# VH-VL binders against Probable septum site-determining protein MinC (minC): the designs that were tried, part 17

Target 1, 220 residues: Probable septum site-determining protein MinC (minC), of Prochlorococcus marinus subsp. pastoris (q7v2x8)
Amino acid sequence: MKLILRGIANEFIKSFSFKNFEIDQNFFDKLITKEAPAAANLITENEKINSYELAKLKLILEKHFIKLSNIYSNNRETVLSGKSLKINSTFLKIKDLENQLPLDPSYLKKDILHKGTVRSGDRISSNGDLFIIGDVNPGAIISANNNVYVWGKLFGIAFAGKNGNKNASVASLYLNPLQLRICEIVAIGPKEKPKGQHPEIAILEDNKIIIKPYFLNQNL
Below, E stands for the ipSAE of ESMFold2; O stands for the ipSAE of OpenDDE; V2 stands for 0.75 times the mean of E and O plus 0.25 times the DockQ between their complexes.

## First folded at step 13 (VH-VL; framework fv_cosibelimab)

Design p4 (from n2 with light chain S31R; at its last look DockQ between E and O 0.41; V2 from the best seeds 0.71)
Fold by OpenDDE, look of step 13:
Structure p4 (fold): chain C 220 residues (1-220), chain A 119 residues (1-119), chain B 112 residues (1-112)
Amino acid sequence: as target 1 above (220 residues)
Amino acid sequence: EVQLVQSGAEVKKPGSSVKVSCKASGYTFSSYIISWVRQAPGQGLEWMGEIIPYFGTAYYAQKFQGRVTITADESTSTAYMELSSLRSEDTAVYYCAREPYGSYYFDYWGQGTLVTVSS
Amino acid sequence: NFMLTQPHSVSESPGKTVTISCTRSSGSIARNYVQWYQQRPGSAPTTVIYRDNQRPSGVPDRFSGSIDSSSNSASLTISGLKTEDEADYYCQSYDSSNLDYVFGGGTKLTVL
C-alpha cells in the first residue's frame, strides 16, 4: 500500500509505502508535514481492506490534519469499503495504478534548462523535465524522465518518459526528429517535412506516438 | 490565552442523559482536537472519546460506544459530550481537553463538570 | 491492548528528589510517547511532561521525564521537591492497536 500526501493546492508533499495496517509511532512520524491541512491518496495493489481498518486509517490521518481524499485499488472490496465511508474510491487495473503516482517533486528539482545548440555527438539527459533553448542538431541525443521541450528545431533524437511516464511528451517549435521515443514506443520522423515552422507536440495515444499542433490552451 | 470553559454541575437520575458543553477560546477551534476524559470520585482518569472539529469526525472508546455522542459547533467554538442511559457508576467529573494534531497528548484542560447520578 | 501501572503513592521531604514510575504491560514503552499530568486536589489536570521528556512552557525544569526500555517504563522525576508539588500524577500513552488513550492509575505524591 502507498500513501501519497498532497497539500491543499494538490502539490506533492511526500509518499511512503506500508505493508500492513500496523500503525505505530514510526507511521505517525511519516505523517508529519509542514503543510496543514493536507490530503492523502491511498493506492492499494492486491490488498483487501475492510471498512473497519479503512476507518481507522482515515481517523489516524485526520488526527494528523490529513484528509483521506482518494482510494485507488485493483481490489473491488477495498473500493466498496472506501465508498461505504464516503471516500472517493476508484477501481483501477494494475496497469493504471502506477499512473496514479504523483510527480515526485524530486523530479522537478532535477529539471534541466539548457541554453544553446545541442550539437552532433552531444547527449543531454534530465531526471525531470528537459528544456532546451536552441536547436538540437542531427546526431544529438536528448532525454528526460518526464517531458522534453525544445525551444528551437529538433533534428536529433529525443526520448521522453524514461521512467515509464506515459503522459510524457516531446514538444518543439519545429519538430523534425530523426527518432522519437516515449517510454517504450519509438517513432521515426518523416524524411520530408514542410519548411513551415509550426509548434508541435508528440504524445502517446493508444500506445502510439501521435504528433499534433501544440496549442497552449488545449488539453493534451 | 487558551481556555476551555465547561458547563456547570449536573444532577441526573438513572436512565436519563446528560449533555456537557466545552467552550474553547484563545485559539482557532478547528485547528485542534477535543477529547473528553472523566474521573470518578477517588479514581483515575478515563478517556471517553474525541471529536475532530475540522472534519466533524468523532471516535469513542469501546466502553462507551453506543452510549456517548461527541459533537462540535464551529460557529460557537463549543464541543459537546452527551452520555445516555446514565448509571450510578457514571458519577464523575468530566473534563474536556485539547489535543494538538499529531501529538496524542492533551495540552489544555477544562475545569471539569461534576455529573452526579442518583435515584 | 496494554495497561500503564504506577505506584499508588510516594512520599519525600522538601528539597529532595522523587521519581514516579509508569510501566507498560505489553509492547515497547518506546512505541508511543508518554505524557505526564499533574492534578492538585480539587483541580483539573495540567500537563507537566509530553513526548517522554518535553516540558511545556511554565513548567519548571525541576520536572523531567525519561524512558527506560529495559524495564519497559517511563519515569517522572521531580528534583528540589516543593510543597506545591503535592498532587496526583498520571502517565498517559496511546494504544495504536485500538486507538485508545491509556492512563496510568495515578500516583499520590505527598511532600512531608
Scores: ipSAE 0.880, ipTM 0.959, lowest interface PAE 0.4, mean pLDDT 92
Fold by ESMFold2, look of step 13:
Structure p4 (fold): chain C 220 residues (1-220), chain A 119 residues (1-119), chain B 112 residues (1-112)
Amino acid sequence: as target 1 above (220 residues)
Amino acid sequence: EVQLVQSGAEVKKPGSSVKVSCKASGYTFSSYIISWVRQAPGQGLEWMGEIIPYFGTAYYAQKFQGRVTITADESTSTAYMELSSLRSEDTAVYYCAREPYGSYYFDYWGQGTLVTVSS
Amino acid sequence: NFMLTQPHSVSESPGKTVTISCTRSSGSIARNYVQWYQQRPGSAPTTVIYRDNQRPSGVPDRFSGSIDSSSNSASLTISGLKTEDEADYYCQSYDSSNLDYVFGGGTKLTVL
């Protein structure tokens, strides 16, 4: 069966495949939701699911601030189970179930483009690259599995290469962070403001974070 | 700033019910999960159940299924735990505790309410 | 359900380091995050470690948490032991199969 999530922190559609309701607490660990719950649609094919199993799934989702909004199934007992829990549940034949799945997973973007200032207390996490058009204030935390790019002033904490990508970088127009992290390596930001106010990039070299000026032929 | 203030101690007879309140302040009530945990004298912690006020969903530990009811009143930012058919082994301090979404731990606890069940 | 087993008591001198274990009876300790709570006599529990090794704001860095997959256990380590650390300590994890919070039996830490 498949769970299709909308309204998550990345504002992307995520698709999860799983079996037999063995969903651990970490399954949704990387989701960030702020004001309203994410919505989930459950799509099942040829599976009889009783109301106890659905109630268990519903509770797990709600504990992560996710609303189970719809159930689509070609099994009538599954649809009845969903209705007994007051979940919008629709019987669909196999062909019509496939229309409820997202298109090829490649349509789901990993990268985040954020326009605006990232304020104290805010956290933004990307499953790919993170692009900020604005400033990152002290007390803000930004992170990415790959690169972090700040078209503005970086004062807060930046974490690139969360999944162990040692080639990840942090770049900004004004690189003055409280802390930088690339992969497992942490560096405290410089005590003095950047000189010359030119773009800089932080990279990992010989297991140490090195900050250097922006150079020609660097892709952004 | 965050506070969970519980109702006062109670003395009950076997077979009766008790309803303990937990008034939350310093945060948006519906943005967190509330659990109830008890501790018998000289014993460890035992989870009883939870409520998710935003969704109105309550869930109970199997041991207490049928005897416990957990509710929430969003207008007063108050959660309630009612335990029925009291026995002497229900003598304990009852805590409410706040849980952030997706975290599976308790970041703030109420002061506790002693419930004594005796003749 | 799985169980979390802790030693009944541990003791150590001020300034020294103590480690409290929390062993999971079935299933991997790494499957669910482990939390640690401190409870002083007459008081409600407070969180000293969450998500295996994270400290809440205000918890001293002499408190640390770790996971050992080979022994299927979590550990709370308190270095630079102070008399104020004398308390009961509970580990906790979530059982995703039964939707239940599992606490260890508790460990009484005595600082002599």
Scores: ipSAE 0.732, ipTM 0.917, lowest interface PAE 0.7, mean pLDDT 85
ESMFold2 (binder alone), look of step 13: mean pLDDT 94; pTM 0.948

## First folded at step 14 (VH-VL; framework fv_cosibelimab)

Design q1 (from p3 with light chain S31R; at its last look DockQ between E and O 0.42; V2 from the best seeds 0.71)
Fold by ESMFold2, look of step 14:
Structure q1 (fold): chain C 220 residues (1-220), chain A 119 residues (1-119), chain B 112 residues (1-112)
Amino acid sequence: as target 1 above (220 residues)
Amino acid sequence: EVQLVQSGAEVKKPGSSVKVSCKASGYTFSSYIISWVRQAPGQGLEWMGEIIPYFGTAYYAQKFQGRVTITADESTSTAYMELSSLRSEDTAVYYCAREPYGSYYFDYWGQGTLVTVSS
Amino acid sequence: NFMLTQPHSVSESPGKTVTISCTRSSGSIARHYVQWYQQRPGSAPTTVIYRDNQRPSGVPDRFSGSIDSSSNSASLTISGLKTEDEADYYCQSYDSSNLDYVFGGGTKLTVL
């Protein structure tokens, strides 16, 4: 079973798994949040859970200033148990439970901020955006499901849009990569070094990777 | 300063009920849990139950289920404990106690209310 | 499902050190934090230790708490004993299986 904790503004706080309703100090420690009061969603698969077990969980969460807001399960008896406690309970098919994107936003956005140089032989992969504060040396490989941003010099290989996002981009202060990849399109890096003293961005236009100066919107 | 001020001593007959009040001040009432703990003369401490005013949830020790009711009035910052079907063994000092969320301990206690059950 | 056992009484001279034990009957003492309360005659309890070894504001540093997993017990240690330390002391922990609070039987500390 899995608990997903969210703040009063519905922002994601954390998630964790647990088994068999064995509640000890380790379980209590996982309930520590800096954002209170909070809300919890419970996700279960196939487990038949009675209302007594759910009531105990509900009380423990409330003693930690957390409201048990929703139960999602593919077991109809568990859904009925939740409803008997007046907890919003939803039946979901097993494939919908296994796809945690709608229920656990941590899989939807897992950005990485990396401080320091990415050295030859290193690989960094993000399930969201990838932000590098430093240089990416030749022989390094960086990738992201969404955008790649390098606050420094990009000499290695960069792959944006790994999950098929054609709107993904690669930007850096000095864009001189060995290879760029956006979604399914691959380009070798320019043979001549960048001439400008400004950031550049690589994007996908008309199924080609193009590089242009990185311009921000005018103030309005 | 945090204070929990309880109602005065009571003398009751067996089979009757008693309702003890606990007036909280010096903090936001709904930001803490309130428990009730009793102590028979010359004996130790015994937890009876709790209320979580923010959620309106009360929970009782198994020994007292069916006889105890714990409530809270947020407008007056007051918790109440009612014990029914009184027996001579219920003669005790009854305390309310405040519990921070997630802590499982009592940081402030009321002054206590003596309830004497006699014929 | 468990009990917390304390000695009925302990005594020691002013200026000395005492240790009051609190032994858990089943399951690990470390499963949940242990608290200690002081109760002077005619008064409500007050917290002297929470979360095994933490002192609330205003509690002198001569009060300390510890856990001994080998004996499955917690201890309250009071050093530099003073006559005002004469009181009853209770340990307490949480029973997450039954969702209730368990108190030890209490220890009467006499300062001779």
Scores: ipSAE 0.792, ipTM 0.932, lowest interface PAE 0.6, mean pLDDT 87
Fold by OpenDDE, look of step 14:
Structure q1 (fold): chain C 220 residues (1-220), chain A 119 residues (1-119), chain B 112 residues (1-112)
Amino acid sequence: as target 1 above (220 residues)
Amino acid sequence: EVQLVQSGAEVKKPGSSVKVSCKASGYTFSSYIISWVRQAPGQGLEWMGEIIPYFGTAYYAQKFQGRVTITADESTSTAYMELSSLRSEDTAVYYCAREPYGSYYFDYWGQGTLVTVSS
Amino acid sequence: NFMLTQPHSVSESPGKTVTISCTRSSGSIARHYVQWYQQRPGSAPTTVIYRDNQRPSGVPDRFSGSIDSSSNSASLTISGLKTEDEADYYCQSYDSSNLDYVFGGGTKLTVL
């Protein structure tokens, strides 16, 4: 199940199973307010939750001053359980459950961490961010809906922003791709690149791919 | 100053019911949880149940399920504990206690209410 | 379900240090905070330690709490023991499996 918590100043998405559900006080403490409760929505996919289990969850949330406001599920019994507890519960098909998720791209993205060299002929695609620890050799193709990170040398083809995310980027410790694509914009890497190695990031500016040194954001 | 003031001592017959009150003051009533804990003479503390006034949700220890009812009145900032089908074993001092949200501990206690169940 | 086990009684002279243990029977002691309550004869309990090692306002710094994961226990330590410290002490935690509050059996502290 997925629990979406929205506080006054905080928003959290937590995925967990009832079987392994334990109170994480540290997690909930972030949402505790003195004057108003936070709200939570529960989204369950292919999970049967009985009224007893749901009541426990409800109680735990309330003990942290969190109101369980909505339940969305593709399981009818779960919905019935929710209704029995006077919680707004809605049956949805699986395809529609995702529409109830917050517009937090971090929750929707399916990030991939790949360790090792991506060799010629290999293809890796992520529906979220793609992080490669290793080199991407010529002939390899890597892609992601969002950002591509190569903790190594990028010599292959990289495609970021597959879903049209113009804020997508491609970063590498050594950025020398055969071809770089961000959204619909394509750039071809230079045949010769200076021997100096430093992290670089490719981004879209004014509908052009620009490459600049990649500096870590110090704003935490 | 935070205060929990409970109702006075009760003497009850077996089979009867008792309702103890706990009036809270010095804080926002709905911003905290109220628990009830009892202590038989010479015995330890035993948690009975709790009420979350803001939500109106009560939860009870299994031992007391079906026999205890905990309620809260926000307008008067008062929590209530009603115990039915009283037995001699229910003779105890009953305490209300305040619990901050998410804390799972009691920071303030009522003075206690002695309930004596005798024939 | 778990239980919290305390010694029935402890005794020590004034000025000395006493430690009261609270052992959890199952599950990790670190999973939920442990609290300590002091109850003087004829009085309601008062909180002396919460969240393992936190002291409420008004509680002397002579009172301290600790957790030992290796022994799966919590401890209340009272240094510089005073006559007024003579009381029953209860540890308390929470059982997330059944959503019950669990108290130890209590420890009677006698100041000799």
Scores: ipSAE 0.826, ipTM 0.951, lowest interface PAE 0.5, mean pLDDT 90
ESMFold2 (binder alone), look of step 14: mean pLDDT 94; pTM 0.950

Design q2 (from p3 with heavy chain S103R; at its last look DockQ between E and O 0.25; V2 from the best seeds 0.65)
Fold by ESMFold2, look of step 14:
Structure q2 (fold): chain C 220 residues (1-220), chain A 119 residues (1-119), chain B 112 residues (1-112)
Amino acid sequence: as target 1 above (220 residues)
Amino acid sequence: EVQLVQSGAEVKKPGSSVKVSCKASGYTFSSYIISWVRQAPGQGLEWMGEIIPYFGTAYYAQKFQGRVTITADESTSTAYMELSSLRSEDTAVYYCAREPYGRYYFDYWGQGTLVTVSS
Amino acid sequence: NFMLTQPHSVSESPGKTVTISCTRSSGSIASHYVQWYQQRPGSAPTTVIYRDNQRPSGVPDRFSGSIDSSSNSASLTISGLKTEDEADYYCQSYDSSNLDYVFGGGTKLTVL
């Protein structure tokens, strides 16, 4: 069996194959925890899966914030089992099952490097870190599953740690955002402009967003 | 500040039911799983079941299947555990506990609700 | 379900180091992460170790966790023992076959 995970924009995230319903920490470590629920398609070939087994998988996926959205199988009993659980389930022959698999996932980029100003009305979202070489104007929204780095002035809205990464940060050469969000914590940006010309970083400490000078130890 | 505040202690007769509430605050209710764990006097911890509010899914430990019902009301950020057909063995402190998705441990606990079942 | 077996009680002097074991009866201890909870008398449990060896913020670094696959066990180690560490300690793991949580029987730590 193959489990195909997709994100908000039906964006491929991950797939993995398994032969048994032995679910242990190795299987769990392959699953993705997201702030918003991910969707999963289950693709099975020549496998009879009863409703009890599918219900267990559905629960485990939900405990990882994943909705089991579709089942595709060339086994009619598996399709019936999925339908009994009110999961969208479709019978497909082997040849058509292959069309449900993603292209090579290695072509998907996790981190985003954006060169140029992010203008009012623009939105940029990264599945990893987001690096901006330029300014982020008021009215722009930038977000990342992990860290946000702005090599420029940040005036818009920045959202780091979308997938629940509490260690995520927002850093900028001039940190003056309208709003900051790290995981579930939201802060209105400072009213006073930064006085110094030094980078700042926003992090979570004790469930509060704290802004500090950002100095990396650079050993050339 | 994450808080789980439970309803007060209850005294019940055998054969009756009890419904314990767990009011969550300081976080987005549907972003976490809520479990119920009980502890009889002088005894260890025993998991009873869970609710996943975002999906509306409840799942119960086999020992309690058929006697326990766990629900959630997202509009009030409150989880409920109802245990029916009470016996004296059900005398315990009942805890609600919060679980982050995908982590299989409890990061915050309610203060506990003592339920005493006696005639 | 598998069982997690802990000693009923352990004791040690202030300033010393104590280790509490948690042995899994069937299947590998490494099948799922092990957590440790501290419960002081009259209080709800609190997490002192999660994911085998991670400390939540606010838990002193004198608390540590480890896994020994050869003995199929987890251990909670408390160094520099203080009288406030006197509590019950529970290990916990997940049973993916039955989709439930398994707690150890608990260990009463006495600081003499």
Scores: ipSAE 0.741, ipTM 0.913, lowest interface PAE 0.7, mean pLDDT 87
Fold by OpenDDE, look of step 14:
Structure q2 (fold): chain C 220 residues (1-220), chain A 119 residues (1-119), chain B 112 residues (1-112)
Amino acid sequence: as target 1 above (220 residues)
Amino acid sequence: EVQLVQSGAEVKKPGSSVKVSCKASGYTFSSYIISWVRQAPGQGLEWMGEIIPYFGTAYYAQKFQGRVTITADESTSTAYMELSSLRSEDTAVYYCAREPYGRYYFDYWGQGTLVTVSS
Amino acid sequence: NFMLTQPHSVSESPGKTVTISCTRSSGSIASHYVQWYQQRPGSAPTTVIYRDNQRPSGVPDRFSGSIDSSSNSASLTISGLKTEDEADYYCQSYDSSNLDYVFGGGTKLTVL
């Protein structure tokens, strides 16, 4: 299942299963506000969730001041479970479930600072710069209209320059992405990366993604 | 100053019900969770359940399912715990406690309410 | 489900250091934060440690918390023991499997 979490400051897609659902307090804490709850939408594909399980999820979300606002599922029993809990629940065909994934820009601040590991299935998108303090695991997708900074290891997919900013870059302490995208240009990372770790930056030059050591300018 | 002020001591007969109140002040009531914890004489602390006032959602420990009801009134910033079908074993001091969202600990406690169940 | 096990009682002289353990029966102690509550005789519990090692305002720095993953336990350490520290101490954590709060059995600290 996927949870689309929309906070005032951040918007995330979190992927997990009920069987492996663990409370990630660090993750949820970023969405907690004092005045208003964040909202979450649950998208489930080929997953039967009973009312008890769903009630637990709802409670956990609410304990983090997150409202479970909508459920979208191709499983009728899951939808019925949602309805029984008075959650807006909609049956959708599989092909239509993916259409529920787009993030609402209204919940995003321009620049995002994320602390923690971005795990497989997770997505983070920024309308400005995206700064990650932590690793981006394989299967994770991060994106930004401008620059992506990963203060850790980047193994997932990174997309910079979503709005066509050709000056957008992807930088990481250890740059080994599955895929890089800057604007319309896509590069696939090598399967084997040297053991040496140093900061690298990916930029566009001549409509190609080039990777070079990242040296900070002295004029900060 | 954050305060949780509970209702006074109660003496009840077996089979009856008791409703204890917990009035919160010094903070935004709906920005926190309220739990109820009891302590039998000479015994340890036992969690009974919680209410999330903002959502109106209550959750109870299995031991008390069907016998306890926790509610909250945002207009008065008051949480309530009602325990029915009282038994002598329910004799205890009952505490309300505040929990910050996503923290899973109690940062402030009420003064406690003694409930005595005797024939 | 898991339980938190504490020693029934500990005692020490003023000025000394005492440690109270809290052992989790199953699951990792690091999976959820551990809190410690102090309860003086005839009084309500007060929080002395939260999130393993954090002190609330007003709690002396003599109180400290730690986690030991190897023993799957949490510890409350009180240095420079004072008479006023005589109380019952309870550890607490959260069971995400059943969404219950779990308390230890409590430890009576006697200051000799």
Scores: ipSAE 0.823, ipTM 0.950, lowest interface PAE 0.5, mean pLDDT 89
ESMFold2 (binder alone), look of step 14: mean pLDDT 94; pTM 0.942

